VH-VL binders against Thymidylate kinase (dtmk-1). Designs and how they scored, part 2

Target 1, 218 residues: Thymidylate kinase (dtmk-1), of Caenorhabditis elegans (q22018)
Amino acid sequence: MATDQKRGLLIVFEGLDRSGKSTQAKRLVESINKKSTESGDASSSPSAVLQAFPDRSSSIGKLIDQYLRKEIDMDEHALHLLFSADRFSKNQMIRDNIAKGIDVICDRYCYSGVAYSLAKGLPEQWVRSSDVGLPKPDAVLFFDVSPEVAAQRGGFGEERLETATIQQKVAAVMPTLRDDAYWKTVNADGDLDSVEKNVFRIYENLDREKPFESLEKI
Key: E = the ipSAE of ESMFold2; O = the ipSAE of OpenDDE; V2 = 0.75 times the mean of E and O plus 0.25 times the DockQ between their complexes.

## First folded at step 1 (VH-VL)

Design b6 (framework fv_benmelstobart)
Fold by ESMFold2-Fast, scan of step 1:
Structure b6 (fold): chain C 218 residues (1-218), chain A 118 residues (1-118), chain B 107 residues (1-107)
Amino acid sequence: as target 1 above (218 residues)
Amino acid sequence: QITLKESGPTLVKPTQTLTLTCTVSGGSISSYYVHWIRQPPGKALEWLGVIYYSGSTDYNAAFMSRLTITKDNSKNQVVLTMNNMDPVDTATYYCARDSEYYDAFDIWGQGTLVTVSS
Amino acid sequence: DIQMTQSPSSLSASVGDRVTITCKASQSVSSYVAWYQQKPGKAPKLLIYAASTLQSGVPDRFSGSGYGTDFTFTISSLQPEDIATYFCQQYNSYPWTFGQGTKLEIK
């Protein structure tokens, strides 16, 4: 290597809606970047970037966004592949940032995609195959909140019963995707500041010396 | 000053479950992380696991199949439960806290020796 | 798991001596190493963290250095009360692991 700099980390935040995961992902990015600038580092590059999936600003993500807002309808197999395509469209960007020593914090990843598609009844083997070859996270932080608690935090909505049903099915499926070697459970029912400290503790204990791998199975 | 103190049985039979309690005084347990570490007589220290502010846990993979750490903030107590005890689990068990900004153990309990024998 | 190996396993020294203990990690742990002092029948006491940062209230005769895989702990002028076993610990990755310990005795 030309420098003493270690590789970046790929950290994925997973959880049900209203678990606070998006807020915590942003807080982690800001915390990393703040500490990097405060260290007196000569580098002007950021130490971390946030990548939300789906990327609603991209061409692929705009189409997904229309589906999620109920502006269009789509076959569920086509939608699954569109979510997978959205992740693969960021594959090289993630790898390039990791190689440069920049941490990539993902708000949702392939595990959400697999869990939601399985919750809808799509074939398990097929669903698990489309994201093979994506970068393997150094850690998946799973924000654990019950569907009932999440629904209460979200307030009242027109599709509450449908949302609760989907969330219950996803909550049942998500643990089957867990690999304790790199998945960590974060209790999301605490206050945001205490959860933030727990998240940062997990982050700072991750091993940058492990080989950066690709997902061979999900 | 803040202090940590372990309590529980000093003798456990093989195959039994060990339950140890760490009681905190002089501060709020909800304000820091609490770890469990053990030390067999005359040997090195061995990290068992941690419970965070939120109640989430991380365990040493070598013990995770039989180890549970819980806490009760209202009682200022952290509880370690380890199933299927074996004579090789004979050790002094410590609870310790770390700083939120560095992962070093700045305050330790006195330790409690747990002997596993028939 | 990351293995932490200390050298020597034991040593004897006289009051006023400079004492050095080393710790080698089986893979890089950056600067995430702590050093503890343990006296017989007592819990360990934190002396050094982040490889080189002295814990508050610890005498400045204790120091640490190192990065990556090779770490050193030094007592610049040994005092009688320093007789103890010393342990290094890495906290770079789970599970956190400790060295086997170095027993320090007085001549």
Scores: ipSAE 0.000, ipTM 0.414, lowest interface PAE 16.4, mean pLDDT 83

Design b7 (framework fv_benmelstobart)
Fold by ESMFold2-Fast, scan of step 1:
Structure b7 (fold): chain C 218 residues (1-218), chain A 120 residues (1-120), chain B 107 residues (1-107)
Amino acid sequence: as target 1 above (218 residues)
Amino acid sequence: QITLKESGPTLVKPTQTLTLTCTVSGGSISSYYVHWIRQPPGKALEWLGVIYYSGSTDYNAAFMSRLTITKDNSKNQVVLTMNNMDPVDTATYYCAREYSSGWYGEFDYWGQGTLVTVSS
Amino acid sequence: DIQMTQSPSSLSASVGDRVTITCKASQSVSSYVAWYQQKPGKAPKLLIYAASTLQSGVPDRFSGSGYGTDFTFTISSLQPEDIATYFCQQYNSYPWTFGQGTKLEIK
């Protein structure tokens, strides 16, 4: 049987709360699946899937959710490892989908985990070590939004990591994680449709023939 | 832990204005979105509108011309005002929370609802 | 507006039965569908969101599936306390819209 099936892409959406990244991640998944249907793929078989981190529906993610909702306290080192465990629990699912030609769109990934833990003052070398071996994204779309625009988009401060102080520290740390080889900045101050067009333009230009790798360091 | 409670008149005359208040306890309305949904007796739920943390609003176009949603963060209250009430507006009115910082879009907490009857 | 159509409008079943309700969207809503349970005189209660994710505290006999335009809600083994009206909701695009409801009764 002849096949020229290309691999799926791993695309990560990063940014502060209220950057619109979650909305844009959902819109990208929808656009990919719609275009897949137009190209003759079965409509019952999606060509892209959404994976949000933390996965609040899993056993690990439910424990993280309790921490974020301030229902439990936890040692910060234990919490960092729990976030890493949550990502690794999806490691094989991501690799399997990529191998099948299915794009995986992640709402947050290891970069959020590292940035938030560093913002809390945990040791840099240790924090950067626990996510080594995860699939390496083909692209990280960093949503850059002004604090004023983010505030206007609603809903902020209910969860433990949503305070202005933590968000400001994360904003200072996140740029230090950037690797211009595969990080792309999205100006998120625009309207939803304008931002969506920019996201899809970046997506369309990604190289599916590049080897799929694992993270050697972060 | 979080509770929402609707209050306001149960009877409204045709052409009058309805004002309903949603009082939230156990959480701050500054931290999530609050929606208004109604249900005519024996019929489907109808989404009316939402107020965001910023105080910005979105309304169902079918109601936009006579609907206003406001909030007072200090009182932890969200207010729905609907002008020119008609007997077809008879319904149970709910306020509901959408969790805003996740990939959610569903209503995880609802008020108990208040039945508003529009008749002479 | 996206129209959500539920089937059936009414259903009678016995305790222990497998119950299935379907919901069809007039255009694709991806996985952005929620299912609610409403008992007489009460507010709706969220059971399922993102088409297939079970809400915390909800019994695992409730499940959901689907993508795009066709969605299914299942009760694997009906219990007496499950007598209620069930509604689907799409939250892919404003205005958010609900199905007309399925009334579940015990025979």
Scores: ipSAE 0.006, ipTM 0.440, lowest interface PAE 13.1, mean pLDDT 83

Design b8 (framework fv_benmelstobart)
Fold by ESMFold2-Fast, scan of step 1:
Structure b8 (fold): chain C 218 residues (1-218), chain A 118 residues (1-118), chain B 107 residues (1-107)
Amino acid sequence: as target 1 above (218 residues)
Amino acid sequence: QITLKESGPTLVKPTQTLTLTCTVSGGSISSYYVHWIRQPPGKALEWLGVIYYSGSTDYNAAFMSRLTITKDNSKNQVVLTMNNMDPVDTATYYCARVDILTGYYDYWGQGTLVTVSS
Amino acid sequence: DIQMTQSPSSLSASVGDRVTITCKASQSVSSYVAWYQQKPGKAPKLLIYAASTLQSGVPDRFSGSGYGTDFTFTISSLQPEDIATYFCQQYNSYPWTFGQGTKLEIK
């Protein structure tokens, strides 16, 4: 029953908007896939996939996208459940990729969902319950950047949840979700190449031999 | 309670280098950003630069060629060095701190007046 | 550089009055505007950040609003201890820039 295949890793990128997390998530996927293709055929299967949450291209994600672009209004409890539904719609895809040895890199996950909903004043117990049972990340890379540095990076403030007030409340809440057993802080104040090297160093040191678990609490 | 205190020379001659030290107590500079700001007598505040918890820096382009900010986490001190001082650089110099996790919380030092004259 | 222009440059008001100061940015700064109080010979004190968020420990008679280029700072009921110069600051784009200040005096 011997196999040389190791399981894939589930790695989540969290942080404030404009922390560079989305750029670094894409760069990590590209680096993993480049290494895979360099060792094999040019058409070999990727060793990593990128999953952004919310998935704005899905039916659920299109409705979330309309809310974020201020095209519709929605009860905040309903919106929270749509964000959870969006994540659960990818639950089996994540587990299947991990089982096949394919790394899944998530740009945002349940931690963003909980932090934004708590920042809006929704009930804590209820907010923390809707994502229980999702795959547990092997690592959460928390991108630590000053609000000032993040604001200097273009495009901020275009959407409903990108105001400084909401970002400040999220910044206060997000650390309360931290679990040092699998959360790693990434210094995001450096140049893109330096941050990329640090991200890859964290990635390559993760333990593929640990059991892959489900979240029992958030 | 968090306090910041500037120290250094109060009188500098034209063309000389200014060195100011900001000493922080009640918190660690390895967890916060520290800014330097100055205010010429009777004028507006002017931002000089920042040192991040990582040790990276950003400077106002107007001063970048003659300005350096460094820190020593073990001493909990941030140091501003500005070369080629001119009488127009006469100002009260402040250090101020920003909390990177909970938002924007500026604690200001009391300020130190630096006079540049011959 | 982003220029911050305050109005008025000076203002005289009576205790209990509602006082309003405005700040205009030469280009959009989103909501990244702070307001400071400075008394003679003292360092500035942060009152408002993110345009509208009150700093911990600051009395709730102080408030701020605005987004983009137009920002307003209000004292709902002026107290004697509020005599000071008030400055706006944008921290959206380096270099950070401050308004020229508004000197508040009690009648």
Scores: ipSAE 0.000, ipTM 0.405, lowest interface PAE 16.8, mean pLDDT 82

Design b9 (framework fv_benmelstobart)
Fold by ESMFold2-Fast, scan of step 1:
Structure b9 (fold): chain C 218 residues (1-218), chain A 119 residues (1-119), chain B 107 residues (1-107)
Amino acid sequence: as target 1 above (218 residues)
Amino acid sequence: QITLKESGPTLVKPTQTLTLTCTVSGGSISSYYVHWIRQPPGKALEWLGVIYYSGSTDYNAAFMSRLTITKDNSKNQVVLTMNNMDPVDTATYYCARGDYEDYYYMDVWGQGTLVTVSS
Amino acid sequence: DIQMTQSPSSLSASVGDRVTITCKASQSVSSYVAWYQQKPGKAPKLLIYAASTLQSGVPDRFSGSGYGTDFTFTISSLQPEDIATYFCQQYNSYPWTFGQGTKLEIK
């Protein structure tokens, strides 16, 4: 009987490249699992898994990886659908973990996919439609980093979607996707420890009793 | 391209402190995180710790009580300090670059420096 | 800590052979596994990350696959320069851990 077991949370980390979101996503997963392991009893804290999008190791994600590494070119509509297919390939895994009481932390989700495609000039209504039906996050943590801090973090511009031009366009589009009901801003200008404490503060205050839903709109 | 090079003493006596320096060329350590990994002769690789672009650190719990990693961005150097060395700490020590954003695998490695702990 | 166990610990093969090495994680690591090649006296070289993504400049005879707890590394047609020790690494959960290594030798 699962009467006393609370569901897992779906938490999505979004932000521009070099916002530190991927580091914080991994740190949150480790923090949750460390607390769960340290408790040592049946009433222990939740456990968590990390799911990065695109999943570059999957068949679909391998093709996306080739595009991002500039090894192949692809029609932008086809690429958008591959990004959506990559997310839907994990749809049941996410739902199963949530049902088991396991938190799922996503490094990027549909919002990145929509923002990048809109930044490229693809039709808004079409772009927003392909991810409808995915699990709805309990929270989207949007990592807001100043341009000055982001420029210092390096590695920028090595992949196809990391150019200053595309990042500027994505930065303009991302606010249009915000829903204040479940989007939370994280100030990403702080050091890693300060940002981690803010992330964990948001995590600890999320409501596990809320119904788990699917995205009807993006 | 980016390169890393370890330097420091190759012989350490038991109970002494080891200090190794990793010098980075072709890129700035303010833009990357740097890992320290060691390998005892004929054994597996052991991850010791990492210093992030911000200067924050994470250490393997097995070593955290005696391990410190610091950096000086102006010199482009990362320093590992390990206290109370024991013969079992004899190993080749590597510094290696990790990508900040999405990966904690090590894509660029230093040549390694063998540190022998013996009286 | 997540234990990474490689099999076999050593193997001998002939030039042109298909070589397979496996790596098993004690807990799920998703796709966060890397494979390294280490030649005697040299630093490890990254070959594969994210379980199946080939590092730039690495020959396509090297491949990886797997998800969760079971991972496989394959050399489709062994070349003399491939003689080395190979290590898997998980980078899903702190602390990052490596397999014990598989020593590949020529027959």
Scores: ipSAE 0.007, ipTM 0.489, lowest interface PAE 9.1, mean pLDDT 84

Design c1 (framework fv_cemiplimab)
Fold by ESMFold2-Fast, scan of step 1:
Structure c1 (fold): chain C 218 residues (1-218), chain A 121 residues (1-121), chain B 107 residues (1-107)
Amino acid sequence: as target 1 above (218 residues)
Amino acid sequence: EVQLLESGGVLVQPGGSLRLSCAASGFTFSSYAMTWVRQAPGKGLEWVSGISGSGGSTYFADSVKGRFTISRDNSKNTLYLQMNSLKGEDTAVYYCARDYEDSSGYYFDYWGQGTLVTVSS
Amino acid sequence: DIQMTQSPSSLSASVGDSITITCRASQSISSYLNWYQQKPGKAPNLLIYAASSLQSGVPSRFSGSGSGTDFTLTIRTLQPEDFATYYCQQSYSTPLTFGPGTVVDFR
């Protein structure tokens, strides 16, 4: 075992649908793990893991998935808490990986949850309270895509949160959640390979010596 | 307050090697990415190489990839550029600069005075 | 690689003139565009970052604008110390690239 290993980083990818954020999250995980193996590290575990929210494969996530596919109906307050419960179900996994020096890359986090619930008209103070105590990201990469580029990419399904109306409201709300101390804007227009290089540059400049904290406020 | 001082530039024959140093002071060196930018006599600026604050990632222009290496010693607040297999086209003033990052992006906010490398027989 | 072009390559101006330099990227770089000034025999200095943000200590006669692929640097009421070479630079992705420069000479 190493004598004093540095901690892992928690990096969150946020943005609207069609921003390429999910592709970039996967690419960052792959890039980190590739560099780790090329350095000759003898770990049987990867140097980074991907955690998408909601985790549609878990018991909580399967219920969320049914709602999103319009297979069931649910009160919006109950749904909001279900999304928060889904994140908290991964709380210890995130902390354990970071303590082991493994980076955790999240495709969406509490900011999506808060923004979508606020877009639906739920009370602001209540909505912002349910995710307090989750691990605080070292960085939130907000993927900004122009409406023209997003329209050209296509790909919306028929799920509840993929409508143009809700996406427009989320776009208006998301900037109000920004904290410039750890939020970074990533231009998602153009070539995915160029965006990947920009993302990796941001990643490598993050400071592993900072204390790992919990969210006090959203 | 923030100061960067390059050293090591001399006349070198083609195929030779040279190491440049950049001594940093007035800021927490390990918290900042650093870069090398060169300028051939009478020509424009060309980015050469960059290194993350942790030293964990390095980046190179295609023109120097495989010949140059960038490194840093955070305990000595010093940035290095090791130049191997030097060519006449590497003749330039070499600047080190601090690569500042904020929510708006990345930019080179402080530059050294430069050190001249001449590659000639 | 992202290619940067500048127009004009050189211009002659008089003290008191207002001038505009343009910079074009070969692909969208959002607002990840910086402007640097270099005086003869000296290191470059940062003027504008993030396309439009004025660096501390830089005179207000300098301004930047643009996003995506097209950017401009404007110097209003040109002063003697402004005769220099100006470079744009994209910070969107590696390899980082500079424009070829615009030389602003005294008329």
Scores: ipSAE 0.006, ipTM 0.498, lowest interface PAE 12.8, mean pLDDT 85

Design c10 (framework fv_cemiplimab; at its last look DockQ between E and O 0.02; V2 from the best seeds 0.00; counts 0 for: pae O 11.0 > 2, placed apart)
Fold by ESMFold2-Fast, scan of step 1:
Structure c10 (fold): chain C 218 residues (1-218), chain A 125 residues (1-125), chain B 107 residues (1-107)
Amino acid sequence: as target 1 above (218 residues)
Amino acid sequence: EVQLLESGGVLVQPGGSLRLSCAASGFTFSDYAMTWVRQAPGKGLEWVSGISYSGDSTYFADSVKGRFTISRDNSKNTLYLQMNSLKGEDTAVYYCARETYYDFWSGYSDAFDIWGQGTLVTVSS
Amino acid sequence: DIQMTQSPSSLSASVGDSITITCRASQDISNYLNWYQQKPGKAPNLLIYDASSLQSGVPSRFSGSGSGTDFTLTIRTLQPEDFATYYCQQYDSYPLTFGPGTVVDFR
């Protein structure tokens, strides 16, 4: 990376399904790229990219998806390692983009995988160890939505009996992963445009001059 | 084998009432949200109503709100659609369908992966 | 309510052709879109869920792409059994809504 060129940011979006998280991640990517284009940037490269985890188009992501759809059976330790392997398969791509000044917006990251595996009763130290060495986010945006608002959105508000139990446990575990130094809560109860403005405020205030680090512990 | 079987479709006079049933077999009925989708003769698909796995939450298309009621009996593996104040515009084949559990974290995507064969409701004088 | 549109309304194709069907939502629905196939006199079948995920048992010649408001269903190397009506459906918000359908006719 050149001395006078600022690095890209790694921003992670976390929250329960249908919290509006995925919509806001895409809107942030579009907003960043639109502003880059409007500034008359000499480079034709995008200034932000979206990376969803698991990557359902990859071989690893397809195996994870098959398990969640109950098409295959799998030991829970093996599943946890597949979640971690899926993230590490993108490790170098993330670092390369950051070095080039391209922002990487992740729809879910290690926190979802760790929370899910802990909710399943797997050993805490082991579960937290497999994602050590992944790029450390500059910010984790945790999307918090009230049950009343969630019930107005398609497919939210009531879950399968077995997955409802898991979701309740995940919701209880997720706050234990929080580090207030770089986690920010986004109130997702607002309309899409209001939430988008709040997300962008968080984004524009992030410090590109900080060293880009790796996760040493969760 | 996973199966849904609708019944109850008949000819009804305008203003009349009718109850449709959908019998489920081959899967744990109480784990899935269920839906009714209709199709008027020669027309496309129209979502009518949905119900959560427990029956506590129900949802309706604007065209049927206040006239239709969706319910389920998990002990009998049966889904119901109570149709009141029927109009000519309600003439359609009514399908029941199972909502998927394939959302990454929740297991639900609201995709309709298993469909019944449909039951024809005709509202005419 | 979210309005769904499809283009084209109908198309004629031959066995072996590759075709693309487009679906547009009136507002951002992220990836909360499904595709269904319906043959005359039969119930619909789920083909694609979450915009791009292939349903188990569906041939790999079917694929979905897109996000936000613009989505496509592609069928590579059409087979005789693929002549049907195709529907997109959003599940971002209630009420759930289907597109008007695209009829894929023989010849």
Scores: ipSAE 0.016, ipTM 0.518, lowest interface PAE 6.4, mean pLDDT 84
Fold by ESMFold2, look of step 2:
Structure c10 (fold): chain C 218 residues (1-218), chain A 125 residues (1-125), chain B 107 residues (1-107)
Amino acid sequence: as target 1 above (218 residues)
Amino acid sequence: EVQLLESGGVLVQPGGSLRLSCAASGFTFSDYAMTWVRQAPGKGLEWVSGISYSGDSTYFADSVKGRFTISRDNSKNTLYLQMNSLKGEDTAVYYCARETYYDFWSGYSDAFDIWGQGTLVTVSS
Amino acid sequence: DIQMTQSPSSLSASVGDSITITCRASQDISNYLNWYQQKPGKAPNLLIYDASSLQSGVPSRFSGSGSGTDFTLTIRTLQPEDFATYYCQQYDSYPLTFGPGTVVDFR
């Protein structure tokens, strides 16, 4: 008889600071694994895994972390390539999990890396090229928070909303990376549970029958 | 090493004014938002006021809004709290604290990772 | 304003015990919650940020969990230096607010 095994999905969570993105990524992984357990799956392997970028615990990620904490300095091109190398270090893990039917949920991906480097003023063609060849997401869930809601949250006072920051520059760049074929906007203005339900609805509707691809452009 | 040192806490009459200072050392002060937190004797922690890294944005608890002002001098690595129209309820140890460094990857968490040892303000007639 | 509550208000424990302290927010605060430790006569010290992230230099016997409105701090294999008061703090919106504290005393 026919096999019932379907490939995993690569799902990327992107969004600006304090969008709830990381919390929702963790909740989606938990929800997928909870439903698998409740369906009586005898496998000891998870049905979904979480992968954050950068991976601050790896050798590459520790160097990135030192830079972000201002312990070291480095050329901005070198930093961009370290972020890209961090993602490529997980290339085979991602492809292996997808082949096994395991969903991979990424908290940030190359879109964060490209947007950040463009916001810092690096050359656009060069910045967009370094992540070509990574696995292509089945979906990018882009978390959008209205200015009204963002202004009420702690850590984003009036100055931060009214003056240019790296976050504002990234917000200007991120729409230029959008591709409606696989980017889905998530309204993050709602409460945590309502956003979680919407995220899971998007996940359930993704098509596993399409070929798994590599990125040709960003 | 990274340190914060508050000063200026004294006994003050109700309705009086007082300015607290917080001297910072061992880190790039202008990269960090700063805050004041107070603790009345035998009570819990209460957030009082915060200020952005540039000093352009300020935030206040409702209990002190309109009476307290917060400022900083990044050239002197010093945070200030000007306290006016003092009440008995303002009696507390006042701590200055450093907020977690902002970056796009880590986000801004409004965690207070470095604290001073506090300065006692007593408001009594 | 977001009200924070903690439970229990106090507890007694022995060295080697595992304990759990809970914190509840009056509304959904996602994972925007921090935990602090304070010993008598000393300033607070950050333990956990963003609900579950361990601050540098904090022993791994401390852990945090939860999201939304309900959060926990767990201390496994309690040590003599862990007898203190513990506060949660939300940063979802201004004004920033702390829980009332949980006193952990040795028995």
Scores: ipSAE 0.218, ipTM 0.668, lowest interface PAE 3.0, mean pLDDT 86
Fold by OpenDDE, look of step 2:
Structure c10 (fold): chain C 218 residues (1-218), chain A 125 residues (1-125), chain B 107 residues (1-107)
Amino acid sequence: as target 1 above (218 residues)
Amino acid sequence: EVQLLESGGVLVQPGGSLRLSCAASGFTFSDYAMTWVRQAPGKGLEWVSGISYSGDSTYFADSVKGRFTISRDNSKNTLYLQMNSLKGEDTAVYYCARETYYDFWSGYSDAFDIWGQGTLVTVSS
Amino acid sequence: DIQMTQSPSSLSASVGDSITITCRASQDISNYLNWYQQKPGKAPNLLIYDASSLQSGVPSRFSGSGSGTDFTLTIRTLQPEDFATYYCQQYDSYPLTFGPGTVVDFR
């Protein structure tokens, strides 16, 4: 990058369903953009965009959505590849925003995709290969929520992947995907404001001067 | 310059306790997982323990589980190894090392790209 | 635990020689293998990571290959500074384990 302009950050929110990650991702984006607006200097203050995966508004995402909503059946391999394709479809967008100094906040990323597929019993090497080449996150915020708290938040059973069995398996798999350098565990049992403060603290401490890289392996 | 400097290695009696320190400089210490590796005199390398960047996760070799604890103070750029119930077999040069993160999907240590020069711990009666 | 073995345990070579060291894992570890060089009285240095990736600053005469259970470290045109002990290390699963080492001495 030229001059002293810092690049944007790629921040990924991961966690089980009902962990509150989506709400917090949105709140982070809002907070970042609010500060940017208040400073009056868009060149010195970061702005942020929110990207959910899957993008259920996209062509690929709509197909995934049909599956998730139990409207159609799909081979698990095909489903895995569709999730990967959905992420790759945003590859350029992510890179472009980062290059412009815009933070990209992702609600779920490749880790969810891998975790779910592994939980379903798909071949590990195959599952971990499909997302190679995606932008490398600067941070993965893993929202760790206790089963008791998650249960209180309701809304289970509407989608295929929200069954208790698959969630348990995913919960067991997800920690195995941790990279200690990039993964940060967020206690998601707390109230929204408490969790938000923690998330923002993590965000503020991220280094924007590190090279932006691609995932070489998963 | 990126460097690690171990300290605390001394002669100690069996059953004794010792705390090792590793001072990090030249890099953002809090960004990296760290590890301890030891080497008995004239022997090979043995992984001892690892700790995540924040200290929220720790890992141990079976040979030291229950006796050793690993911790870090990111504000002081220092890694620690508390060794209790020391045995003769714990005699070794103890290295602290910085863990790389080439594998973003692995929950395990990758490679150790920066090493200290080690500190000698001798457990003998 | 994953057991690592190396062959040979020691070898003698001359400057300019090409040598190969083998490392074997007791189970499939994919490419989750690193190579280190250690000189007497010194800390190990990382040479190769992910079985075949050359660490920054390491001369190109060093190369690694292999996947699964069998791995090799090759040193082409051996230099005086290359006489040392070499270790392989897996990071497929805990506990992390090293090979027993291969000593490369002057012939």
Scores: ipSAE 0.006, ipTM 0.531, lowest interface PAE 11.0, mean pLDDT 89
ESMFold2 (binder alone), look of step 2: mean pLDDT 91; pTM 0.939

